# Ledger of designs, part 134: miniprotein binders against b1l550

Target 1, 279 residues: b1l550
Amino acid sequence: MRLPEELLERARDIHSEAPSHRIKLDRVGSFGLKVPVEFKGFLLLAEADVWVSLPEGRRGVDLSRQVEAIYELSNPPKDPFSLCREAAISLLEKLNYADSSGVSIRFDAPLQDGESLKYYGVEISSIASDEIINKIRVEILGMTACPCTAELIRAYKSSEIAATHTQRSLGILEVSTKAEHPDPDKLASIIERAMSSPLRTYTKRPDEGGLVIRSLSNARLAEDVVREMIHLFLEEFGHLPEDTHILAAVRSMESVHMHDIYAERSFSLDEIRKEISSH
Short names: E, the ipSAE of ESMFold2; O, the ipSAE of OpenDDE; V2, 0.75 times the mean of E and O plus 0.25 times the DockQ between their complexes.

## First folded at step 14 (miniprotein)

Design vc4 (at its last look DockQ between E and O 0.01; V2 from the best seeds 0.00; counts 0 for: pae O 10.1 > 1.5, placed apart)
Fold by ESMFold2, look of step 14:
Structure vc4 (fold): chain B 279 residues (1-279), chain A 95 residues (1-95)
Amino acid sequence: as target 1 above (279 residues)
Amino acid sequence: SPEYRKLLFEAYKLIREAKKLLEEGNPEEALRLLEKAFELAQRAFELAEDDPRTRMALWLMALIRRLQAEAYKKLGDLERAKELLEEARELAEEL
């Protein structure tokens, strides 16, 4: 049932009042919105969060205007990076009492894998204030092979035995920058190249054997996967602003263990260059 | 699949036109477009080979059923509208 429009003129505007306790809030918004996006020729269903800051003197946020800001821009569907930035800017314009706004968009990005698709996780955000900070997180599964077990088996009296355990590993790259969002496919490629072998959606036994042989040839500790991710990132994206922040991480789901191994490093481009040059 | 993408974008185009017709008070013409749009989305759902593509097709199918319900409500067929809203709810639960 729709209530009469006349009530809008008589009701108190609760959200524009001062609160009983004058405390600023950092993020007030709508989370888990379903939004269509167009990514590289695909129409994908993404999940979005939208928020603004709330000054100490304002009791509430116009939540319907927040939702309106992103839905208006999502019809027709467009690339998620433009949607993210434009929605963040639109939030500040529509909700002029806020000193900052933010939009996050999450989706599964398609990646060609022979004749089929595989997907990797992407989350982008734009935080707008007197400047815009763009953040992207990419997560993709790959295969790793343990070099410690490989060395033990090699040393087992005979070099004819080439074996070690392999497992799925989740690689993570997260970039925060004042520049445009890095291309997620390039970030995913960096992660896959840092691992022992890529993970396929469908393989036949000859191809499966090739993946395992490749992984044995590129056996790496989780720590060295992270180091290789950083090396490859610097080659591809070393031109980004010096205050760009990166997190590189791997979670290895060890096939012979009941627990996971985790390695990570966060750094700015300025910081990592100083560190490398001192060695 | 190029066919999958073509079907989804065609369905979305018809949905946009149907929404305009509903706003203009033309529910009968909107229903003609929505029936075609649902056929296209259903075909895309049948072609979907993975979860992300399946979810996108289901989302469009649910949207179409909600718009059809709106159209039938404008025509005074409230029982048909209720049936379509229930179907939309069921489709959304599979997401």
Scores: ipSAE 0.251, ipTM 0.712, lowest interface PAE 4.3, mean pLDDT 86
Fold by OpenDDE base, look of step 14:
Structure vc4 (fold): chain B 279 residues (1-279), chain A 95 residues (1-95)
Amino acid sequence: as target 1 above (279 residues)
Amino acid sequence: SPEYRKLLFEAYKLIREAKKLLEEGNPEEALRLLEKAFELAQRAFELAEDDPRTRMALWLMALIRRLQAEAYKKLGDLERAKELLEEARELAEEL
């Protein structure tokens, strides 16, 4: 049943009222929206979060306007980078009481793997205020081989290629910058190249053998992977603004343990440049 | 290429040593190392061609020019320092 519009004239605007406690909120919005995006020629259904700040003198946010803002911009479907940035700006325009806004869009990005597809996880975000900050998080699975066990077995059997345990590892790169969003495919490539070997959607027997041999020949600790990720990131993206913030991390789902091994480094480009130059 | 990484690494080593020398008040010796570092970074740049890795080489070149400017400033050659800072800026704009 749709209520008569005339009731709006009699009803208090609850959202515009003063709250019982005059406290600013950083983020108020709708989470888990589904929006279409166009990415690398694919039409994908992405998950989206939209939010704005709420001043201390306002009880609530106009949530319907937030939802309208992103869906107006998502038809026709567009690239998620533009959608994210444009929606963040639109939110500030539509909700003039907010001093900041944000949009986050998440989906599985397709990646060509021979004649098939693999994927990586991506989260694209933009935060608008006096400036726009763009954030991207890429997560992709790879394979690591343990160098410690390999060394022990090498010492025991005197083999050039020693057996070792292998496991899936999740690599993570998160970048926050005032520049445009970094290319997620490049970030995914950095992560894969930092690991012992990439994963494949399918393997024929010769390919499987080659993949394992590559992993064994490139055995790396989780710590090695993170350091390699940082190194490769600096080579590819060292041109970004110095205030760009990066998180590089690996979660190794160790096959010989019941727990995961985790390693990370958080840094700004300025900070890491100083560190590298000081050694 | 392994050669590219080797060149960058060697350049970084020289830069670190040069920074120490600048702190110790030896700008002349620092300049010698920085000149060598620049040559290495330039070779790395040439080897990288249009590869994104060229950006790291450019960044190193810009850093070296800034450090050279600092060294010349300590030596009292303000004109040369200004020229080098301008070159550093130009290199940074290509980043």
Scores: ipSAE 0.005, ipTM 0.185, lowest interface PAE 10.1, mean pLDDT 87
ESMFold2 (binder alone), look of step 14: mean pLDDT 86; pTM 0.877

Design vc5 (at its last look DockQ between E and O 0.01; V2 from the best seeds 0.00; counts 0 for: pae O 9.3 > 1.5, placed apart)
Fold by OpenDDE base, look of step 14:
Structure vc5 (fold): chain B 279 residues (1-279), chain A 95 residues (1-95)
Amino acid sequence: as target 1 above (279 residues)
Amino acid sequence: SPEYRKLLLEAFKLIREAKKLLEEGNPEEALRLLEKAFELAQRAFELAEDDPRTRMALWLMAYIRRLQAEAYKKLGDLERAKELLEEARELAEEL
């Protein structure tokens, strides 16, 4: 049943009232929205979060206006980068009491794998205030081979290519910048190249053998993978603003242990440049 | 390429030393180091032709030009400083 519109004239605007406690909130919004996006020629259904700040003198946020803001911009479907930035700006315009807004869009990005597709996880975000900060997080699975076990077996069998345990590892690159969002495919490529080998959606026997041999020939610790990711990132994206912040991480789902191995480094481009120059 | 990496690392070392010299009020010596750093970065650029690594080399070249401009400003040569800033801008546009 739709309530009569005349009731709106009599009802208090609860959201505009002063709260019982005058406290600013950083983020108030709708999480887990589904929005269509166009990415690399694919129409994808993405998950989206939208939020704004709430001043201390306002009880609540106009949540319906937030939802309207992103859906107005998502029809027709557009690239998630533009959608993210435009929606963040639109939120500030529609909710004029907010000093900041944010949008996050998550989906599995398709990646060509021979005649098939594989994927990586991507989260694209934009935060608007006096400036716009763009954030992108890429997660992709790869394979690592343990160099320690390989060395032990090499010493024992005197083989050039030593057997070792292999496992799936999740590589993560998160970039926050005032520049445009970095290319997620390039970020995914950096992660894959930093690992012992990529994963394949399907393998024929010769391809499987080659993949394993590559992994064994390029055995890396989780720590090695993170360092390689950082190195490759600097080569590809070293031109970004100095205040650009990066998180490089790996979670190795170790096949010989019941637990995962994790390694990370957080840094700004300025910091890492200074570090490299100090050697 | 091991050579590419070596060139960039050496350039960064020179840049750090040059910055220190600029802070110490020795822009002339800073310029000598920056010139050498630029040559190294340019060589790295040539080695990285058609490779994503080219971007780092270009960035470094642009950065060195900006530092050189600062050094010339300290020396009172505003014309040369302006030229170098323009070169830095042109290099940055290729990024």
Scores: ipSAE 0.010, ipTM 0.189, lowest interface PAE 9.3, mean pLDDT 87
Fold by ESMFold2-Fast, scan of step 15:
Structure vc5 (fold): chain B 279 residues (1-279), chain A 95 residues (1-95)
Amino acid sequence: as target 1 above (279 residues)
Amino acid sequence: SPEYRKLLLEAFKLIREAKKLLEEGNPEEALRLLEKAFELAQRAFELAEDDPRTRMALWLMAYIRRLQAEAYKKLGDLERAKELLEEARELAEEL
């Protein structure tokens, strides 16, 4: 049942009224929207958040305008990078009281793995104000092997355990930049190359053994993986603007402990260049 | 390749048999099986077309050399044991 249109003419415009307290809000919007995206030839169902800043003198945000903006831009489905940027800009244009807008889109990205597919996590955002800031976070599982236990194996020549312990480790690269979003496949590749070995969706016994042996020959601490990720990132993306901010992190799900090991480093390109050049 | 897999599986079977012989106090027979296992692992190494398969063959060769060193120690041949441990170390450094 649709209500009579005459009620809209008599109803107060609640959103434009003064709030109970004159406090600015940083993010007000619609969270958890399901939107289709096209990513590298795949049609994926992504989850999106859209928001705007709310000034101290305004009670509420026009939520229907936010939902309309992203849905109009998502039909037909387009790449999530263009969707983020275009929707963030559109929100600022449509909601003139806002100082800033943002859009975040998250999905599991397919990556070719032999004759099969594996998946890694992607979260892309764009925040628009007097400028636009693009952010991307990539998370992918890989394998690490403990160098400490590997050294013990070298001391114990006839052990039934021929290898060090291995575990799944989650590698994380997050980039905030005024330039275009970095290619998530390249970020995923950097993470995998920094680890002892990538993980596979499907292996036969000889191939699985090969991955284990590769991990053993390339044993790395979480700290080693983070440093290698930063090194590889600088090789691939060192030409981004100097104020680009990066988070590199590893969470190692230690197979011999009830807890995880975590290592991270946050930096700007300007900061890391000065640090490296001081040696 | 199917041939690479056959060679590795045969080498692993010989290694398991040799380990049992070492536990039973028969290092001489263990050494005979381990030498055959090494030859098979070396042929697998030659057939390996990618990095994971190459590394598996190298690891297996290094492991066999360590088991041979253990057998020679049980026989009292410390010089031969030392030589085999050094060969195992060199193989492991190529990993």
Scores: ipSAE 0.000, ipTM 0.072, lowest interface PAE 23.4, mean pLDDT 81
Fold by ESMFold2, look of step 14:
Structure vc5 (fold): chain B 279 residues (1-279), chain A 95 residues (1-95)
Amino acid sequence: as target 1 above (279 residues)
Amino acid sequence: SPEYRKLLLEAFKLIREAKKLLEEGNPEEALRLLEKAFELAQRAFELAEDDPRTRMALWLMAYIRRLQAEAYKKLGDLERAKELLEEARELAEEL
């Protein structure tokens, strides 16, 4: 049921009133919006969250204006990074009582996988105030092979390539920076190269054998994968501002266990450099 | 595919034009554009070959049906608007 808009003239504007309790709120917004984006020539359906801060003297936020701000910018579809930043700025301009705004956009990014595509997870954010903070999280699956079991089997049946359990592992890189968002494909590549082997959407027998052999020849603990992700990240993105914050993590769905293994490290660029230079 | 992308971009263009016509009080011409936009989105749906692209096309089809319903409401045809909103819900359920 849609009520006549003429009733708005008779009703109190509840949102603009002072609240009974004058407490500021950090994030008030609309979450789970479906928005179209264009990423590397692909038109994709993304999910977006939009919010603003709410000062202690204002009872509510104009939620319809928040939704309008991002939808007005989403047609024609544009790259999600521009949409994210522009929407965050537009929110501050349109909702001028707010001290800060934020937009997050989540989508599955296509990655070439032989003659087919695979997809990996991307979430980006832009938080606008007197400055803009950009955040990106990339998640992509790879294959890991357990070096402990490989060593036990090698000791029992001496061979060049030891058998071991292999499993899917989810690699995660999350970067928060004042610079532009890092390229998600480069982050995904770092994660895949840190694994024992990439996963394929589709393989034939010779290619599948090669992936397994590669994984066994490059067996790594979850801890090793995280360390390698950090090493590769520093090679590619060591130029970012020193206060850039990174989270590197792996969740391994161990094929021989009922539970997952998890490893992570959070750091700023200046912190990790000091740590490495002390060894 | 390139054809999939081309169909969707043209549908978005028609949607922008139709929304302008609705704001200007011309819902009949807006409906002509929205009907064409829906045909383009439907053809893109037929070309979609993975889940992300299928979801994009279905969402756009549902969105167009909601805009058509708004146009029919402005014309006073509430029965047709109701039918279009139901179709939009059915399309969204396939997501």
Scores: ipSAE 0.412, ipTM 0.800, lowest interface PAE 3.0, mean pLDDT 88
ESMFold2 (binder alone), look of step 14: mean pLDDT 90; pTM 0.920

Design vc6 (at its last look DockQ between E and O 0.04; V2 from the best seeds 0.00; counts 0 for: pae O 14.4 > 1.5, placed apart)
Fold by ESMFold2, look of step 14:
Structure vc6 (fold): chain B 279 residues (1-279), chain A 95 residues (1-95)
Amino acid sequence: as target 1 above (279 residues)
Amino acid sequence: SPEYRKLLLEAWKLIREAKKLLEEGNPEEALRLLEKAFELAQRAFELAEDDPRTRMALWLMALIRRLQAEAYKKLGDLERAKELLEEARELAEEL
């Protein structure tokens, strides 16, 4: 049922009223929106969240205006980074009572893998106020090989077996910066290079053997994967603003255990450089 | 500051209108709006001076130069478009 349009003149504007409890809210928004994006020539279906801050004197958010802010910009599909930043600014413009706004966009990014494609997870966000803060999180699976078990098996008497347990490990890099979002492909590359070996969509048997040999020759603890991610990140992105914040982490799905191993480090560029220089 | 934010959001409104005009095939009118938007963003930048928390003005100025380049490309002036893209790159590097 569509109600008569003239009711808009008679109805209370509930959202513009003062609330009975005057409490400021940090994030009020619409979550789980489906938006199309264009990324590296691919049309992808992304999921987006949009929100604004709500002052203590305003009862509600004009929800249709906030959803409008991203959908007006999403057709035709365009670059998700531009969409994210522009939607965040548009939210602040359309909802002038907010002190800040935010947009998150999530999608699976294609990555060339021989004659096929593989995918890795990307979540970007932009928070707008008097400045824009851009955040990107990249997650990609790789292979790790345990060096402790490899050494134990090597030391085992009469053993002709070159072996250790290998497993899929999820590598994570998250970057918050005032600069533009870092290139997700470069972040994914850093994570894969820190692992014992990348994962492939498929391999022929000779290539599969090579992949396994590579992983065994690059056996790494989860802790060392995180350290290598940080080292490689500093080589590639050490030029970012000094207050850029990074989280580097790995979740290893240890094949010999019923549970996962997790390692992480958070830092600013300023902080990590001082730490390294002190040694 | 409230003045800084008002200038930026007014510039953004003009940018949105200019983007629609470019999509509609009206690059001349888009350029007029983009020149006004750039003046507003530049004024906001001057109000903020060297405060790193107010770098949104530089981001908008770089975006405006990229959109102006798109407009001139649609008009067939590739030389002007290239100049504007170089200026946009210089503004983005200052971030």
Scores: ipSAE 0.192, ipTM 0.658, lowest interface PAE 5.1, mean pLDDT 87
Fold by OpenDDE base, look of step 14:
Structure vc6 (fold): chain B 279 residues (1-279), chain A 95 residues (1-95)
Amino acid sequence: as target 1 above (279 residues)
Amino acid sequence: SPEYRKLLLEAWKLIREAKKLLEEGNPEEALRLLEKAFELAQRAFELAEDDPRTRMALWLMALIRRLQAEAYKKLGDLERAKELLEEARELAEEL
């Protein structure tokens, strides 16, 4: 049942009223929207969050206008980077009482793996105010082999390639910058190269054996992986602004323990450059 | 293109600054920024010819015309304000 439009003339605009408590809110919006995006020739259904700030003198946000803003820009489907930035800007225009806006778009990004596909998780965000901040988070699974157990077994059996436990590990790179969003495929590649070995969608027996041998020959602690991720990131993206913020992290789903091992470093490019130059 | 996106972002920054200036009662300075913003948005539009990305450029151009109209209204130039609102409408119809 659609209510008669004439009722709108009689109804109070609840959202424009003064709140009982004059408190600014940082983020008010719609979360878990589904929007189509085009990414590397794939049409994907992404999950999107849209929000704006709410001033202290306004009770609520016009949520319908937020949803309209992103869907107007989603037809026809476009790349998620442009969609994110354009939607963030559009939100500030449509909701003129907001001093800031934000958009986040999440999907599984396809990645070629021989004759098949694997994937990584990506979240692309833009925050608009007097400045535009672009954020990207990439998560990809790899494999790690434990160097400590390998060393113990090597000492015991005198083998060049010692057996060790292997596990699936999640690598994470999150970048916040005033520059354009970094290439997510490059970020995923950095994470994979920092691991003992990549994962494969499928393996034949010889390929599986080779993958395991590669991991054993490149055994790394979770700490090693994070440090390698940072090193590789600086090589590829060292040209980004100095105020660019990075989170590098690994969650290792340890096969010999019931718990995970986690390691991270948060830093700005300025901070890490100073740290490296001091050694 | 990276250039297209850069132009739009720069235009937006100027628009935000111009809005603040209008609120502060400085329409003359706001107009200077809006003129520059329009040039940037127009250049972005030209770079994105026949691309869906043209919509954002057109949208910014329309917004800038509306803000310019507001500034001229504050300056007492109602004729110029009317012209700019008409241009804003024409640009919005292409969206």
Scores: ipSAE 0.000, ipTM 0.182, lowest interface PAE 14.4, mean pLDDT 87
ESMFold2 (binder alone), look of step 14: mean pLDDT 86; pTM 0.873

Design vc7 (at its last look DockQ between E and O 0.02; V2 from the best seeds 0.00; counts 0 for: pae O 16.8 > 1.5, placed apart)
Fold by ESMFold2, look of step 14:
Structure vc7 (fold): chain B 279 residues (1-279), chain A 95 residues (1-95)
Amino acid sequence: as target 1 above (279 residues)
Amino acid sequence: SPEYRKLLLEAYKLIREALKLLEEGNPEEALRLLEKAFELAQRAFELAEDDPRTRMALWLMALIRRLQAEAYKKLGDLERAKELLEEARELAEEL
C-alpha cells in the first residue's frame, strides 16, 4: 500500500537534510533481503545486502531506491553475478550523491553428488565506484586424512599397514578482482581436489570404502591442503589481473582433538609469482 | 528431484504470465493462473528434501498469495485480499 502522492510532495524530505554531525558513512543500506536467483538452471532463494556511501552533508539514504535497484533487476530471476553487478551500477545511478555502492548475494550452490545434490556456500559481491571490484567467497566441506598418525602407525608396526584418522575439513577460497567473478564450481573443485577426498551426501558401503582408501592414499596436513589449493588456483586462474587478491584457508575439525586446526594464506597474483620465481 | 525443479519452473512461468495479465487489467484470468501456480508450488514443497528447496518453495507460495491479494484488490474485494496477505505472512514466517 502506497501513501497518496500529494502527501509525499508536502512532507519534509528528511533524507536530503544535513545531519547534526557531518560525518561520512562508508556503508548505509538494506541488509538481509530475500532475492530469487537462477544459478545453472536452479531457482534458488538468496540473501542480499545493498548499500551506498553517504556523504557528510546528507542525513539519510533513500531506502526505496536501494530496494528498487535490486528487486527490479531480480524479476524475473536471473544469474546472481549479473544481478550483483547491475544492481551495484544501478545504485550509483539512482543515488547520485554516493561515491560508491555495493551489493552482496549469498546462496547455497547445488553440486551433483551421485543421485543427490549437496550444497556449498557462495557469497559474491560487487563494489562500484569509478570501477567495479568483484569478490567471491566459496566454502565447501571435504575429508582429510592425517599423515602424522599414518606415519606413527607405520613406524610402530614396522609394516605397510595403511591407517590414520580422517575428519571433515572446511576449505575456503576468496577472490577479489577487477575481472568477472570466477566460476564458483571451479573454485569448489579446486578446494575438493586439494583435500584427501570429497565428502558424499549418501554413500553405499562399497563407495564409502573407496572414499576412505582415497583419503588414506592422499593424506595431507591442513597446511599442505592450503598450498595445494594455491597451486591449483594458479593453474586455473593465474591469468587474472595481477592485482587480484586471494585468500586460501582450511579449518580442519580434527577427529582426535577438542580443537580445530586452521591454516591460511592471503596474496595477490603479483606477490605469489615473485615468491615462486625466487626459488 | 527432477520433478521438484519442473514443478517450480512451471509455477514461475505461470506467475510471470499472471503478472502480465494484472498489468493489462485482467485480474480474473490472472487468478486462474495463480491458483494453478500455487498447486504446483505446493507439490514442489511436498517433494522438497532439504532446507534450500523447502525455502524456495515456501517463498514462491508466499509470493503467489501476495499476487492473488493484488488481483482481488483490483476486483474490489478488499476482504479477500486482506485474508490472502495474512496467509502470505504466515508462509513467510516459516522461512
Scores: ipSAE 0.148, ipTM 0.616, lowest interface PAE 4.8, mean pLDDT 84
Fold by OpenDDE base, look of step 14:
Structure vc7 (fold): chain B 279 residues (1-279), chain A 95 residues (1-95)
Amino acid sequence: as target 1 above (279 residues)
Amino acid sequence: SPEYRKLLLEAYKLIREALKLLEEGNPEEALRLLEKAFELAQRAFELAEDDPRTRMALWLMALIRRLQAEAYKKLGDLERAKELLEEARELAEEL
């Protein structure tokens, strides 16, 4: 049922009214939208969040205009990086009372694994205000082998390659920068290289055995993985602005425990450079 | 292009410095930086050739005009501030 236009003329604009409490809100928007994106030749259905700030003198946000902004830019489908940045800008223009806007786009990114595909989780964000901040979060599963158990077994059986428990571990890199979004495939590669071994979508028996042997030969604590991620990140992305902020983290789903092991470091490029130079 | 990205990053740097100067009560020096930032953003716009990157450059140009208007308001030049706000609106309509 479409309401008669005559009723719209008589209705007060509730969103433009003064609120009962004059308080600014940082983020008001629509979360969990579905938008098509093109990524590495794949057409993907991504989840999107769109928001703007709300000034103290305005009761509500024009949510329909936010949804319009992202969908207008999503047809035809485009890369999620451009979509994110352009939508953040469009939100500020369409909602002129907002001093800031943001867009976040989430999907599973395809990653080539021999003749098959695996994936990693990615969240691409842009925040627009007096500047544009680009954020990317990459999550990929790998495998870790415990060096502590390996050492105990080595001491007992004197084997060159000691048996140990292995588990899946989630590696996380989150980067916030005033530069362009870092390449998510490179971030995923850093995480995989920091672990004992990558995961495979499919393995033949010899390949499975080789994967396990590689993990045993590169036994690493969760702490080791995080430190290696940081090291590899600095080698690949050390050219980013000094105010670039990074979160490096690992969640190890321990196979011998009911709980997970977690390790993280948050830092700016300036901070970590000073730390390393002091040693 | 690497050049486009460099221009935008340099423009953003100048904008941040100008904002700080405006907060410190130095609108004259802020205006000098904003003018330079506008030139950089305009050059970036010229390099973008109808690419989606063009919208980023236009947005930045519009932002700079708004900040310049604010600086002129602080200087008491309301006429120039109004002109710059109109230019900012025109640039935003091209987005």
Scores: ipSAE 0.000, ipTM 0.156, lowest interface PAE 16.8, mean pLDDT 86
ESMFold2 (binder alone), look of step 14: mean pLDDT 86; pTM 0.868

